# Designs tried in a protein design chat: miniprotein binders against q9bqp7. Part 20

Target 1, 240 residues: q9bqp7
Amino acid sequence: VPQNWFPIFNPERSDKPNASDPSVPLKIPLQRNVIPSVTRVLQQTMTKQQVFLLERWKQRMILELGEDGFKEYTSNVFLQGKRFHEALESILSPQETLKERDENLLKSGYIESVQHILKDVSGVRALESAVQHETLNYIGLLDCVAEYQGKLCVIDWKTSEKPKPFIQSTFDNPLQVVAYMGAMNHDTNYSFQVQCGLIVVAYKDGSPAHPHFMDAELCSQYWTKWLLRLEEYTEKKKNQ

## First folded at step 3 (miniprotein)

Design S11
Fold by ESMFold2-Fast, scan of step 3:
Structure S11 (fold): chain B 240 residues (1-240), chain A 92 residues (1-92)
Amino acid sequence: as target 1 above (240 residues)
Amino acid sequence: SPEEVFEEAVFLIKKLGDPKERAEIARALAELAKETGNPELLWKAAYIVLMLAKETGDPEVLRELAEVLRLIAEISGDPELKEKALEIEFKA
């Protein structure tokens, strides 16, 4: 129902492997720009219900932990996620020149949690790489593009602590994945077509990670919802 | 774990086209959050109910979602969630 519909898939691109594709995963750096990021679009178009619950959660957490305790808690959650992504990038990179690894993170529950998923991941095409949709004017930084069980996917790695912090991105995770997918499919820095998504939720206690696979049909459905969020963002920005 | 059940159920809810089935799953999540006594899961269940209520105009489903949110409000002790449940019931 978006006013300006645009396709998620690029009819000029193949989803099959191309012999001319680089053997080393792409890592295009994210450049500072006036163009909004996927994360900013989603953050600025949260529903009144999402904003209410997030604010209520913050107030309750501050009441329970104190202001310094809350800052420490949120910083620890952020650092754990950052280190998990760094470890995954290192594991999936075919490069021989490696820096010192964080042994604590390599033996963390999160890495143990994803072992069974990693066994099914191959053909890595991009890691921590910037994407830009030139027509729809948004940018993003995706975690990974690789084959999962033989299908080329945009893969998004998530960490879950027990008890988990209040839900901050559960409903927006599929939107984030398809936004990256649509951008990559129309970004001249890339030559391949991605039609599937994968959200992997890793657990701190080492429990097996949950893979949430998104086929082409499901991606198309979430793409329509992403276009609506992008439209809402664009209208809000014009009215400021 | 309860957290894993919540995450699987959220993705299932999004895939389902039947608003009644979505409401039934939301009730199950609220009951699970009650069993754990975990405030984070209670807030997550409330978020799901509010999102589903925004996406449907079916009076029967709205009444069911209002009942689920009322349950969460009673357990969490949040008067604003109780007020939101009344708003959903009125919309039905």
Scores: ipSAE 0.000, ipTM 0.228, lowest interface PAE 15.0, mean pLDDT 78

Design S12
Fold by ESMFold2-Fast, scan of step 3:
Order: C-alpha cells, then sequence, then structure tokens
Structure S12 (fold): chain B 240 residues (1-240), chain A 92 residues (1-92)
C-alpha cells in the first residue's frame, strides 16, 4: 500500500494536550476477532534471514542448556517479561486506594534497570491498551503512551538477559512501535496524536536500560516498512 | 553458502509432515558436511538434528536422529555433540 494514501500521522489531530483528553490513562481491552494483530503480521512475514537467525539461536541454546534447560530458560524469560510489564503498569498507574503489591515485582533487576528512564516519563495517556487501525484493519495491544523527556511517545518495554540479543524480535521492534502509533492515530477511541516512539531494553542484572528514541522522521521511515509487511501478509492470506 | 543451505533445509523440513522424511533431510545434510569438511555445515547439520529431536516424540525417528548426530560428532570431534546424541537415544 502507498504511504501517502495511509499516512502514519492524522492531520485532523493535535500533538498537544487538549480538554477532550482523559485525565486517567486509557485501558481499552483487546477483543479477539479475525482481524490480524501486529505481532501475527510480523511473525507471518519474517524474512528467510530472520527465520535462519531465530532457528540457529534456538538450537545453539539447546546445545548449551539441554532440552529441559532450554524450556526452563524460555519459561523464565516469559515469566520475567510478564512480571516486568505488570510492575511497570502498576508504577505508572495512579493509585486510588493503596493496594499491597507483589514484593517480587518491585525487586526485579529489570525494574532497577529502568529507574533512570522512568524519571523522565510523565503524562501517561494509555497503559496496556488496545488499538485498531480502522482503514488498514489490524489490531494491537500497546504497552504505554506517555511523555518521555517532554515528547509524547508510544513506549515499548523489552527485557533482555544480554545487550543486543540475537533473535528475530530485535529486528521488528521499530515496526511494532510504528504499527501501534499509526493505529492509535486513526482509532476513534483516542483523540491525541503520537509522533514519536521509544523502545526501552531493560536488563536482568540491573544494568542501565538502553532507550532507543524514534523521532517523527524515523517513525515515518519505519511506517513505510510496516506497510510493506502488512501488504505481504494480506497477499499471503489471499493465497492460503 | 552454508546459510543458504540451512534456509532451504529448514523450509523443506517445515513443508514435510512426515517425521521420517524430515530425518532423511538431516542425514543428507550430515553427509554433505562430511564430504566437504566445512565446519559451518557441520554446525548447521547438528542444529537441524537437535531441532528435529526436540520437536518429535517418534522413537524410530529419534533413533535415526541420534545416529546422524553421532556421525556429526565423530567428524567434528565435539564432545558436546556426542553427549547430545546420547540424550536423543535416551529420549527414544
Amino acid sequence: as target 1 above (240 residues)
Amino acid sequence: SPEEVFLRAVELIKKLGDPKERAEIARALAELAKETGNPELLEIAALIVLFLAYETGDPEVLRELAEVLRLIAEISGDPELKRKARWIEEKA
């Protein structure tokens, strides 16, 4: 699909706060349907090189850890990622009545890793919220929309046990962020405009997280690549 | 290139529904690696065998995969692959 027919930014929306914006962060529930998710589109359109790198990484890990060790490792990575996202949502959500939190969520090395990033995050507009692109017909569940150093961003929280992991998801993170951004900018459940992205890679050992900021120009460049992946997905679906 | 061989093998394996046919692809890669002596092809052949062994529960296929991995281990001299071949045999 041509980029000019489906722009990432909505010309009818302002990038500044307005009176119609909610005071409490939005959390629109994700409803399952036949409309493809961002994650599914990306998974179904992996390049042959991405597939090769993922399979090679998987088998190398099995060689190193054994079958049971690999299963335990992947289960732990999944659980830690889930807990990290739950802790971040809790930290960024307003407290109505003080509720006892899971001690383990607050003491993770990943939370320590992102502390310096969280100091620069304010004006939270959405948390764990569903987005749908009305025209391009895809859905997603974004982590967070908030101001980072004064700029409204779609923020995606990632966990990593090592800097620069050698896996498929490393290549598609910017596409995921701009896909959510474009959907939110054209979703009637939201009234604001997001023009920037932020990918935050947190580390298990508490080492300082790496923020990967994406300005409006970079987001537009990745949007074009996302549209190509979406077109490829649609073509593959027609041929199935 | 070794990477191209790996990608084509993975694509073919995913197309095949029969675990025995998948094991035959792994054996063909091991024989190619043996003929060429290429360390990267040996690594790729070993990775394919382990992937198939991890994903299958068929005892006959597991026994075949263990034989293939033992062949790769003998050529490469890698003691870890010999250890993994024994693991596959125990799984069968």
Scores: ipSAE 0.000, ipTM 0.157, lowest interface PAE 14.8, mean pLDDT 76

Design S2
Fold by ESMFold2-Fast, scan of step 3:
Structure S2 (fold): chain B 240 residues (1-240), chain A 92 residues (1-92)
Amino acid sequence: as target 1 above (240 residues)
Amino acid sequence: SPEEVFERAVELIKKLGDPKYRAWIARLLADLAKETGNPELLRKAAEIVLELAKETGDPEVLLELAFVLRYIAEISGDPELKEKAREIEEKA
């Protein structure tokens, strides 16, 4: 249990739509800061098991693909993910923004994979938007905040290539989502309350994406684990 | 089998240009040798680590190779390997 517990939800905020809420999704830019990002905290506090699995994965991939093959593979995975996120931002943005984008960004197996999820997404409130937890002192850049099947969610889009899943990135995904949620709920740039999360794993071959919905209770459980990781990060920095 | 994976990894190291990747595979060699319980493979892993250390001046890679060599020394009980690991640490 964290020594300095802090609530994920803000009792002063409502999860209901407000007439004063902007119709255009928020896109607050991430400012360069000495305050750690969610990604950095998670990378610097990997468990010994996570480090071991990552090391084994690297060894196996290098053994299978060689040096050039491994570099090409990791570069391609990164570029595919980037293009997928760009396409989703375009699709979920106002129609005028979508029309200005390259049509090729909208044509991929990953986009086909998420079509059934997208039809259940509405009321987009934020896209590629920065969050900062003023009290706990961390920042992040979230993918999307929107209603999924009527519930306001922090949505995180992930790509997966069968048959080679990356275990470490999937393991910390729930922590990443709740970290963004807690930050947004206490960030003065936002006025609403998010209580649910959604991790969407899209597949390159167009197979239906797998949604991992996180209700308020599950988010609270992962929030406690995130607080422990943040506490560990802070202690490691004090001991440098 | 672990023995087959070990031999494949040895051949791969010869083809890797980046000393960082060679160090990662050297760590795998040590683990595989331990799993087989074969002291000859453990000695072969140590010889490869020592050769890799001669081929790089990168301090971070040298420290990683020294760590692998110390790990092999603990498994094998060879005090000479422990001394060679210290020499690599000083070179870093």
Scores: ipSAE 0.144, ipTM 0.663, lowest interface PAE 4.3, mean pLDDT 84
Fold by OpenDDE base, second read of step 5:
Structure S2 (fold): chain B 240 residues (1-240), chain A 92 residues (1-92)
Amino acid sequence: as target 1 above (240 residues)
Amino acid sequence: SPEEVFERAVELIKKLGDPKYRAWIARLLADLAKETGNPELLRKAAEIVLELAKETGDPEVLLELAFVLRYIAEISGDPELKEKAREIEEKA
């Protein structure tokens, strides 16, 4: 049990968004401060086993591709992910931003992969928006807050070259999602709360993306795990 | 091929100065050897692990190397490697 327990959901906020469907999604800029990001917390609190597996994978890739080849591969993966997020932001943004659509961004296997998910996405409330948990002292940049099949979710878009049909295959992504949910639910910049999460794994070859829906119960379970990771991070920083 | 990658990994271990990384590459050698199903590669991986264990005094690295030897012992069915892994653990 976390020593510093804090609820993921805010009892002071209504489950029903009081705000009329915002005509424009929120885009709160991320402020650079000494507060750790969700990503930093997760990276710094990886288990020895996780670090080992990643390093083993890295070394194998270097052996297969060479050092320069691996650098190029890593750069390309990063670029593809960035372009994918930019394309999604463009697609999910109001039509006025569509005029600047780089048509080349839309011609990707990843975009093709998520088309069937996008059909079930509506009521976009936030895109690439910063969240801050003031009490727990962490920040993050969430990809999207929208309704998926009628349920308001924090949506996290991921790219993969390999199938990830199970949520367990997404590693710390569920922790990232619930961290964003908990922060948003207690961030004064937001007037509403979210109770669900969605991880969407898009594939380069255009094969149908895997949606991993997280209901309120599953979110609560991962929230406990997130709190433990945050405590571990805090303890490590005190000892440095 | 896994065999070619194995050879490159052996050369990489020779170039690496960090005992921890060398141990991790040694585990990769075991995985590659397993993938090929070649008992000679498994033997070679075990020999490298044993050499690395002689060269390091770091208890964490020794435990990792012992783990790799046990892993190879399970794959190869060699009980002598299991005993050698125990000896390394006792040194740690």
Scores: ipSAE 0.012, ipTM 0.242, lowest interface PAE 9.2, mean pLDDT 86

Design S3
Fold by ESMFold2-Fast, scan of step 3:
Structure S3 (fold): chain B 240 residues (1-240), chain A 92 residues (1-92)
Amino acid sequence: as target 1 above (240 residues)
Amino acid sequence: SPEEVFERAVELIKKLGDPKERAFIARMLALLAKYTGNPELLRKAAEIVLELAKETGDPEVLRRLAWVLRLIAIISGDPELKEKAREIEEKA
């Protein structure tokens, strides 16, 4: 799919706050349907090398932990990620009672890790909110849209056991962020424009999280790669 | 699946010795159940909170468990759980 026919940014939208914008962050529920999700598209279009490396990692982990141990390990990683996202939604939502009642959220390692980032986050516009690209026919559930150091960003929160100092270490995360951005910019449920992305990698031991900021140019570059993955997904679907 | 993740977290609660850590995991189970919209997971989360409340005398932990149960009661619309949450608060 040619990038010039499906631009990531919507020329009819402004990135500036509007008086008609809700004061409470948007939270549109994700509806299941036949339209593919961003994560589904990315999972179904992995390269042969990515598939090989993932399978080798799984086999190695099963050898070390056993089948039950591997399932427990992966379930624990997933649960920790879920808890981190819910804690962040609670902290960033001004109307959330959990923020008022549970001081221990501020003492978790992952939450401690992101404190430096959270201090620079303001003007939250959306939390755990569904996006759909009406023309390209894909959906997603984004974590957060807020201003980071004065710039409106799609923010994706990640947990990691190992440091990821470079954006290349975030796998398909940049593609995920721009896919959400492009969808939101063309979704009638939203009225604003996002031109920047932020991937925040938090650490369990409380070490300072690594922010990977994506400006408009970088987002446009990853958007082209996302369109290629989406096209590959569509072609594979036609051949089944 | 969310159900599998939920069951793994329940097993984790049994392994934890710290009542505050157990209360925190129970809270996360309630939020996970809310996120999935699964009534059976909400019911299981409520049962876990009630059992944890019987095993602790710590007023701070009891207040946290009562709060979690109240959250489940609100999500599920169950008036009996709301009353149980009140009983736990009084015990704190």
Scores: ipSAE 0.000, ipTM 0.085, lowest interface PAE 22.6, mean pLDDT 75

Design S4
Fold by ESMFold2-Fast, scan of step 3:
Structure S4 (fold): chain B 240 residues (1-240), chain A 92 residues (1-92)
Amino acid sequence: as target 1 above (240 residues)
Amino acid sequence: SPEEVFERAVELIKKLGDPKLRAIIAEYLAELAKETGNPELLRKAAEIVLELAKETGDPWVLRFLALVLREIAEISGDPELKEKAREIEEKA
């Protein structure tokens, strides 16, 4: 149990649409500061097992592809992920707010993979938007906040070349989602409450994406684990 | 080819000073040998695991190497390798 517990949900907020809500999805820019990001906290508090598995994967890939081939592979994975997120933002944004209309972004296998998920997504409230937890002092950049099958969710889009049919195979992704959720629920730039999460794992070959839905109870469980990781990060920073 | 990757991995083990990383690469050698079905590569992987086990006193590394050797023993059907894996586990 974390020593400094803080609630994930804000009792003063509702998940229902408000008449004062903007007509276009929010896109708050991420500000650079000394406050740690969700990704940095998770990276700096990896377990010995997680560090070992990551290093093992890296060494195996270098052996398979060569050092230059590994750099090219990781650059391509990063670029494909970036393009996938840009395509999703374009698809989910109103046409009048689109900055780019690149039709080639819409034809990837990853986009084909998520089509059946997108049919159940509506009421988009935020896209590629910054969140900050003012009390717990962390920041993040979330992918999407929208209704999935009628429930308001923080949605995180992931790309994978291998199947991830179980949420346990997505490592720290559930912690990332609830960290964004808790931050947004207490961020003054937002007025609504999110109680559910969704991790969508899309596949390069167009195979149907795996949705990992997280209800309020599951989000609360992962929130406790996120608070422990944040506490560990804070203690490590004091001792360095 | 898997054989070329295997040889590069052997070279990497010789250059690495970290016993944990050496153990990880040895596991990869076992996996490559298993996928190729080549008995010679399987034998070479076992020999490398045994050499690494003699060079370390780290209990975690020893337990890891014993698991790798047990996998090789199961695939090869070699009872001597199974016994050597047990000896490594007891040393840990």
Scores: ipSAE 0.000, ipTM 0.247, lowest interface PAE 11.9, mean pLDDT 81

Design S5
Fold by ESMFold2-Fast, scan of step 3:
Structure S5 (fold): chain B 240 residues (1-240), chain A 92 residues (1-92)
Amino acid sequence: as target 1 above (240 residues)
Amino acid sequence: SPEEVFERAVELIKKLGDPKERADIAWILAFLAEETGNPELLRKAAEIVLELAKETGDPEVLRELAYVLELIAMISGDPELKEKAREIEEKA
């Protein structure tokens, strides 16, 4: 059990539409400061097994591509992921501003991969928006909050280059989603409650994306694991 | 080859008596299954993790095995494995 347990859901909030909700999806900018981000906490508290697997993956990629080739490969994967997120934000935003560059972003294999998922997404409430947990003192930048098949979800978009995906991104994906969810549910900049998560893994070749839905019970289970990671981070920070 | 390393890791698990050491090697099985994208290796890795979970009562080991199985479930897109990972976590 975490020493400083705090609930993921806020009993003062509802997932139903509120008259005070904005007509345009929220996009609060992330203000970097001393407060740790979700991604920093997760990276600084990887288990020895996760670190070992990440190093094994890195060594094999370097062996196959060379050191410079590995750097180019990882930079390209990062750029493709960034473009994928930019394209999704453009598609899901009610403000349509299609430029030639935006048109090229919208035609990637990753966007083709998620088309069947996007068909089930509606009622977008937040896009590329900052969250802060007021009590637990952590911050994050979530991808999307929208209804998926009628359920309000924190949605996290991931890219995968089969057969060589980023192993680090698969290990902590559920923890990342629930960390954002718990922060949003207790962040005064938001008025609604999210109880479900969705991790969508898109493929470069356009193969159908895999949706990994997380119901409220599963989110609560991963929340406990996130609290343990946050406590570990805080303890490591004290000893620096 | 990844498949050859996978087979070596399976043999190592059979020789290890410590459940914690077996769980550590189970992470290598998940990594190799992920790297190959081979459905048969994913299935074999999942079955081995499930068997290891039946052989231990250590909460920390069960928690690690649940994490490994959740990773395999996400790679394979198998909701049944995701549910089994949840069951192992609840026993921890």
Scores: ipSAE 0.000, ipTM 0.166, lowest interface PAE 11.5, mean pLDDT 78

Design S6
Fold by ESMFold2-Fast, scan of step 3:
Structure S6 (fold): chain B 240 residues (1-240), chain A 92 residues (1-92)
Amino acid sequence: as target 1 above (240 residues)
Amino acid sequence: SPEEVFERAVELIKKLGDPEERAYIARVLAILAKETGNPELLRKAAEIVLELAKETGDPEVLEWLAMVLRFIAEISGDPELKEKAREIEEKA
């Protein structure tokens, strides 16, 4: 149990839209800050075994591809992920031009992969938007907040070359999603409540993406685990 | 028949060198075993999952195999398989 527990949901907020809600999705810019990001907290609190296994994978890849080949491979994976997120933001944004939308379809495999998920996405409220938990002192940049099959979700888009049909296969991604959710629910830049999460794993070959829906109970369970990781990060930073 | 598809999937696992691909096919084995309702195929699927878990240190593959094994445990009602799934998760 975390020692400094804080609730993920804000009892004074609703997930229902009201007349004062913006007509376009929010995009709060991420400010440079000394406050740690969600990804930094997670990276700095990996277990010794996770670090060892990651290093083993890296060495195997270097053996197969060479040092330069490994750098090119990892750079290309990162670039493809970045372009996929840019394409999704463009597709979901009402202000995007037809020409820009068409150009982003150059990543057709991943975009084709998510088409069936996008059909169930509506009521977009935030895209590539910064969140800050003022009380717990962490920040993040979430991908999307929208209704998925009628439920308001923090949606995280992931690319993968291999199948990830179970949420356990997405590792720390559930922690990332609930960290963004808890921050948004307590961030004064937002007025609504998010209680659900969605991790969407898209595939390069265009095979159907796997959606991992997280209901309120599951989000609460992962929130407790996120608080433990945040506590561990804070302790490690004190000790240096 | 599902039994014939099961045997073809077993042979495919033996030919594949990629631990991730083998783990994916192992899930197919579990689903086919459930469809047949045959306890012997469920046990065989579990044995294959356990063998694959011994052959890899990849945490993604181990988490996948643990999930497949838990699925088999729930269908079979075998508490030993539940415990072995937990051990694989800890290894990951």
Scores: ipSAE 0.000, ipTM 0.147, lowest interface PAE 16.7, mean pLDDT 79

Design S7
Fold by ESMFold2-Fast, scan of step 3:
Formats: structure tokens, C-alpha cells, sequence
Structure S7 (fold): chain B 240 residues (1-240), chain A 92 residues (1-92)
């Protein structure tokens, strides 16, 4: 049980999205601030087991690839994820001008992987947009807010490589989704209420992406876990 | 991500040759699966422990793997896993 509980949903907001300009998704810029980001909070509150396993994995990767090889591998994984997000933003955003770079971004195994999911996505409300929880004092940059199969969702796009060890990364992803959701629901830059989440895991080989839908009840359960992580982060920061 | 770290640990176990090191990683992996609350990860951890127990004849390692599987059984509430843990312990 979190010490300082706060609701994920805003009782003053409508369940029905009140879009004044649904054809142009919101893109609020993330401002440099002392306020912690969702990703920083999660990174600073990893469990002892998580830290131990991550360090052992790093040591083995460095043994296999060398220090330079490990850096190259990590950089390539980061770059592929970044390009995937840029491609999705481009696909979902009404843009007039196409670059040669954009053409390359639209032709990848990851993009092929998500085609069937994109067919069920409509009513895009926000893309690569900053959220801030004014009361709980955290910020984030969410990937997308759109309707998935008729339900308004915070959508988080993830890349995964086969084999299976890199296929799923959902526990912290649900926490990211609900953290963004709670922030957006209480951020004055937004007027709508989002109650559902969607984590989409795309595959490098183009095999069909896996959607992990989170209904309001599941979002509420993960929200409690997020509040505990945020509380842990705040306590650690006071002791530094 | 705990789940990403979990699956990276699965990869790591396959690369390790030392049964004792494999058992140490398997214990951490089972405890991480507990933290996720994901039953699929708990069962994946159980399968890995069972595989490692089949591949080793070291009594000390077998006892450690039996304890790890017993932990998974308690969390999952699966009596079959508890029985498998007992079989591994008897083999040690």
C-alpha cells in the first residue's frame, strides 16, 4: 500500500474524449527540468535481483563481444528503437513533406510487424508528447494516445529481437503506460480522460506484433505499483 | 525492465558452463519472476530449473535447484511443482 495514494483517473474529466481538433495530434515539447522522468524513477528503483541479473548479463555480453562490441550492440539496439518510434510518429501524423530518410524509416521489419495493429488504430490525439503530473511531480514523454479497437489508449511501442530472451519486457512497460496515463489525466495541457493502455511488441523479423491490452481495472492495479516505485524514488532522493 | 532482465538472464544461463553459477542465476531469476507477478514467467523459471536439474549430477547444486523450484511452487500454488522439487531433492 502506497503511503501517499493519488487516483489514476481524474473525477473531473469526461469518459468521452472531447476532441476540439482530432486531425492534428498534440505534441507538447518535453522541457528540461529538475522533476524526475518516469524512466529515471524506474531505473533508480530496480530490485536487487534486477540489478544483479543486469550486471551478470552485461559481464557475459562484454566477454562475448568485447567492450567496443558491447557498446556497438547497445547503440544499435537503441538506434533501431528510436527509428521505429520515428517511423510510427510519421505514419500516424498528418505530414505534408516526405524525406528520403522517412522512406527508409517506413520500410523495416518492425513496421511490417505492426501493420495489423495499425489497422485497428484511429483517432490519434497525441504523438511523442510530454506529460507532467503536477501533484506527484514527475514528467514523461509518451509515444501515442489513440483509439485501439474503439477504446482510447496510451499506446507504448516496443521492439523485440528473437530469440525469446528479448521478446517480452512488459512489467516496467505497464508501469510506464499507467504513469503516463495518470500524468496526462491530471495535466492541464490535456482535456480528455484515458482509461486504457496498450503495449505493442514489434519483431525485427516482421512476424506479427503482439498487443497487450490493459483495461481500466488492470491499469488501476499497475498504478498502485507505480505509486510505490515513485515513493521509493522520493525516499532515496531525500537521503542523497 | 524486470521482464527484459528476466529473459536476458535466461539467455545468460544457456551461455554458462558452471552448474553452480547456473543455479545462482536461476535463483535470482525465480525471485525476479515473483516480483513481476506474471504466472507465465514463473512457469518459465520452473522449466529452466527442471532443465538444469536434469543436466547436473552435483548434489549441492541439486539441493539449491530444489529450493528454487519449491519457492516457485509456493508462489504459483502448483502442487505438481512442489512434488517435482521433492524429486530433485531426493536425487541429491
Amino acid sequence: as target 1 above (240 residues)
Amino acid sequence: SPELVFFRAVWLIKKLGDPKERAEIARALAELAKETGNPELLYEAAIIVLLLAKETGDPEVLRELAEVLRLIAEISGDPELKEKAREIEEKA
Scores: ipSAE 0.013, ipTM 0.559, lowest interface PAE 8.4, mean pLDDT 81

Design S8
Fold by ESMFold2-Fast, scan of step 3:
Structure S8 (fold): chain B 240 residues (1-240), chain A 92 residues (1-92)
Amino acid sequence: as target 1 above (240 residues)
Amino acid sequence: SPEEVFYRAVLLIIKLGDPKERAEIARALAELAKETGNPWLLRFAALIVLDLAKETGDPEVLRELAEVLRLIAEISGDPELKEKAREIEEKA
């Protein structure tokens, strides 16, 4: 029985920093096309149980807030997430963008929540940058690639009003991170190797963010699960 | 995110205390654990079943809980959970 035909790591790439690495973080724009995004693949291959739980939450929120209140709530969650990502991109960019940023974006509870994580982040290689797996034909837009405590990571920033105690409670987030990692490692627009992931859950009230670190072994395990989801998506597309 | 929505759904249903909805959530978690291979979800489902079985007197809910716990026992290979499922079924 053949082993994994599509490895997450690229044997032709080094995970050590080198002089050819750009001094400015890469920001490749995401081009819309028929190639599926990581988020679309994951959303279209949700289990019956995931769909059931999402619909139950929606029903209960609408019952409590009303339909208009629910729409306002979800819109606010989206806008807060967008502003949080914009603030992080500004903070992590070395090109004096701090002089042009809105100071109100920097005073959010979410930004206070991640301060202790940001102290351990350095060597930023990519910010809000598009990735494409050239062989497996999927695309994504990753948040950040940087060194966390000396290890090069794909970093995914999440906002939450509720604490998350374990990485297992984030379900598809590990799959999203490894999908970006595998794509970047096989994308000709990038020259470096990423073997680690980091999911950072920031809190609205400013309480300390929870970092969920993924080593190379864990990333490889989730990569296998991502490949199964991608295969399921491809089969569904053929039957439409 | 789907994870955030799922987390909120579980907490809301537990907080509301509706036994039938809590049993449905426990089943969904057990089935999700089977499909993802996630042992944390399996343990979480078992705890919800065992706590609810102590609180409810509804025979229909108790039968549902026994079925969910048997599913968890089958996935985990834990013979003690299979015996606890039998005890819950007898209560019904």
Scores: ipSAE 0.000, ipTM 0.326, lowest interface PAE 11.0, mean pLDDT 78

Design S9
Fold by ESMFold2-Fast, scan of step 3:
Structure S9 (fold): chain B 240 residues (1-240), chain A 92 residues (1-92)
Amino acid sequence: as target 1 above (240 residues)
Amino acid sequence: SPEEVFERAVELIKKLGDPKERAEIARALAELAKETGNPELLLKAAFIVLWLAEETGDPEVLRELAEVLRLIAEISGDPELKYKAIEIELKA
């Protein structure tokens, strides 16, 4: 039970479009200061089990690839993820020039993997946009806010090779999504309410991506767990 | 594919509230990973077991999860997973 509980949803907001809402998706730049990011909070509060599995994965990969091969592999994985996010931002943006260039750069694999999910995505309201929770004092950069099958969602795009080499953040993904959701719902730069989440895991070989939908009740359950992680982070900082 | 079975099983586990049913699915995933001999699937099964052990205080379920983790440890040859299984048994 978190000591400083705060609601994930804002009763003063609606998920319905307003005439004053911008027609172009919001892209607020992330401005960093002393306020911690969602990813930093989660990284600094990993369970012993998560730390153990991450370290064992690293050891096994180094055994297979060598130290230099492991560095090259991890760099390539991060680059592929970055390019996938850039491609999705371009595809979902109403800006035609970005869509055109993106299609020429990278189309197969991960993008093919998400095609069936993209058919159900519409009403994009934010892309690669910064969120800040003024009361709880944390920041984040979310991937996308759009309607999925008619429901407004915080959407998080993930890449994975089969078999997946990195599983450390798999069970923290719902926490990341609800942390962004709670921040956006209380951020003065936004006027709408998000109550649902969607984690999409795309595959390098083009196999169909797996969508993990989170309804409002599930988001509320994970929000409580996120608040506990945030509380743990704050206590660790105070104790140095 | 075995990878797709794992992803669907994790979604099912999240919907199920019964720790005993969750443990049964974890055992099935460990058996599937054993059959494939895939180190990545064995590691994923181990993580699912460790996650479920944190979510329950039921001694019978904890003993079952520890047994599943011992199976994974034996197949993978990872002595640290055997140690983690012992920790779960002590919690029971």
Scores: ipSAE 0.000, ipTM 0.152, lowest interface PAE 16.1, mean pLDDT 78

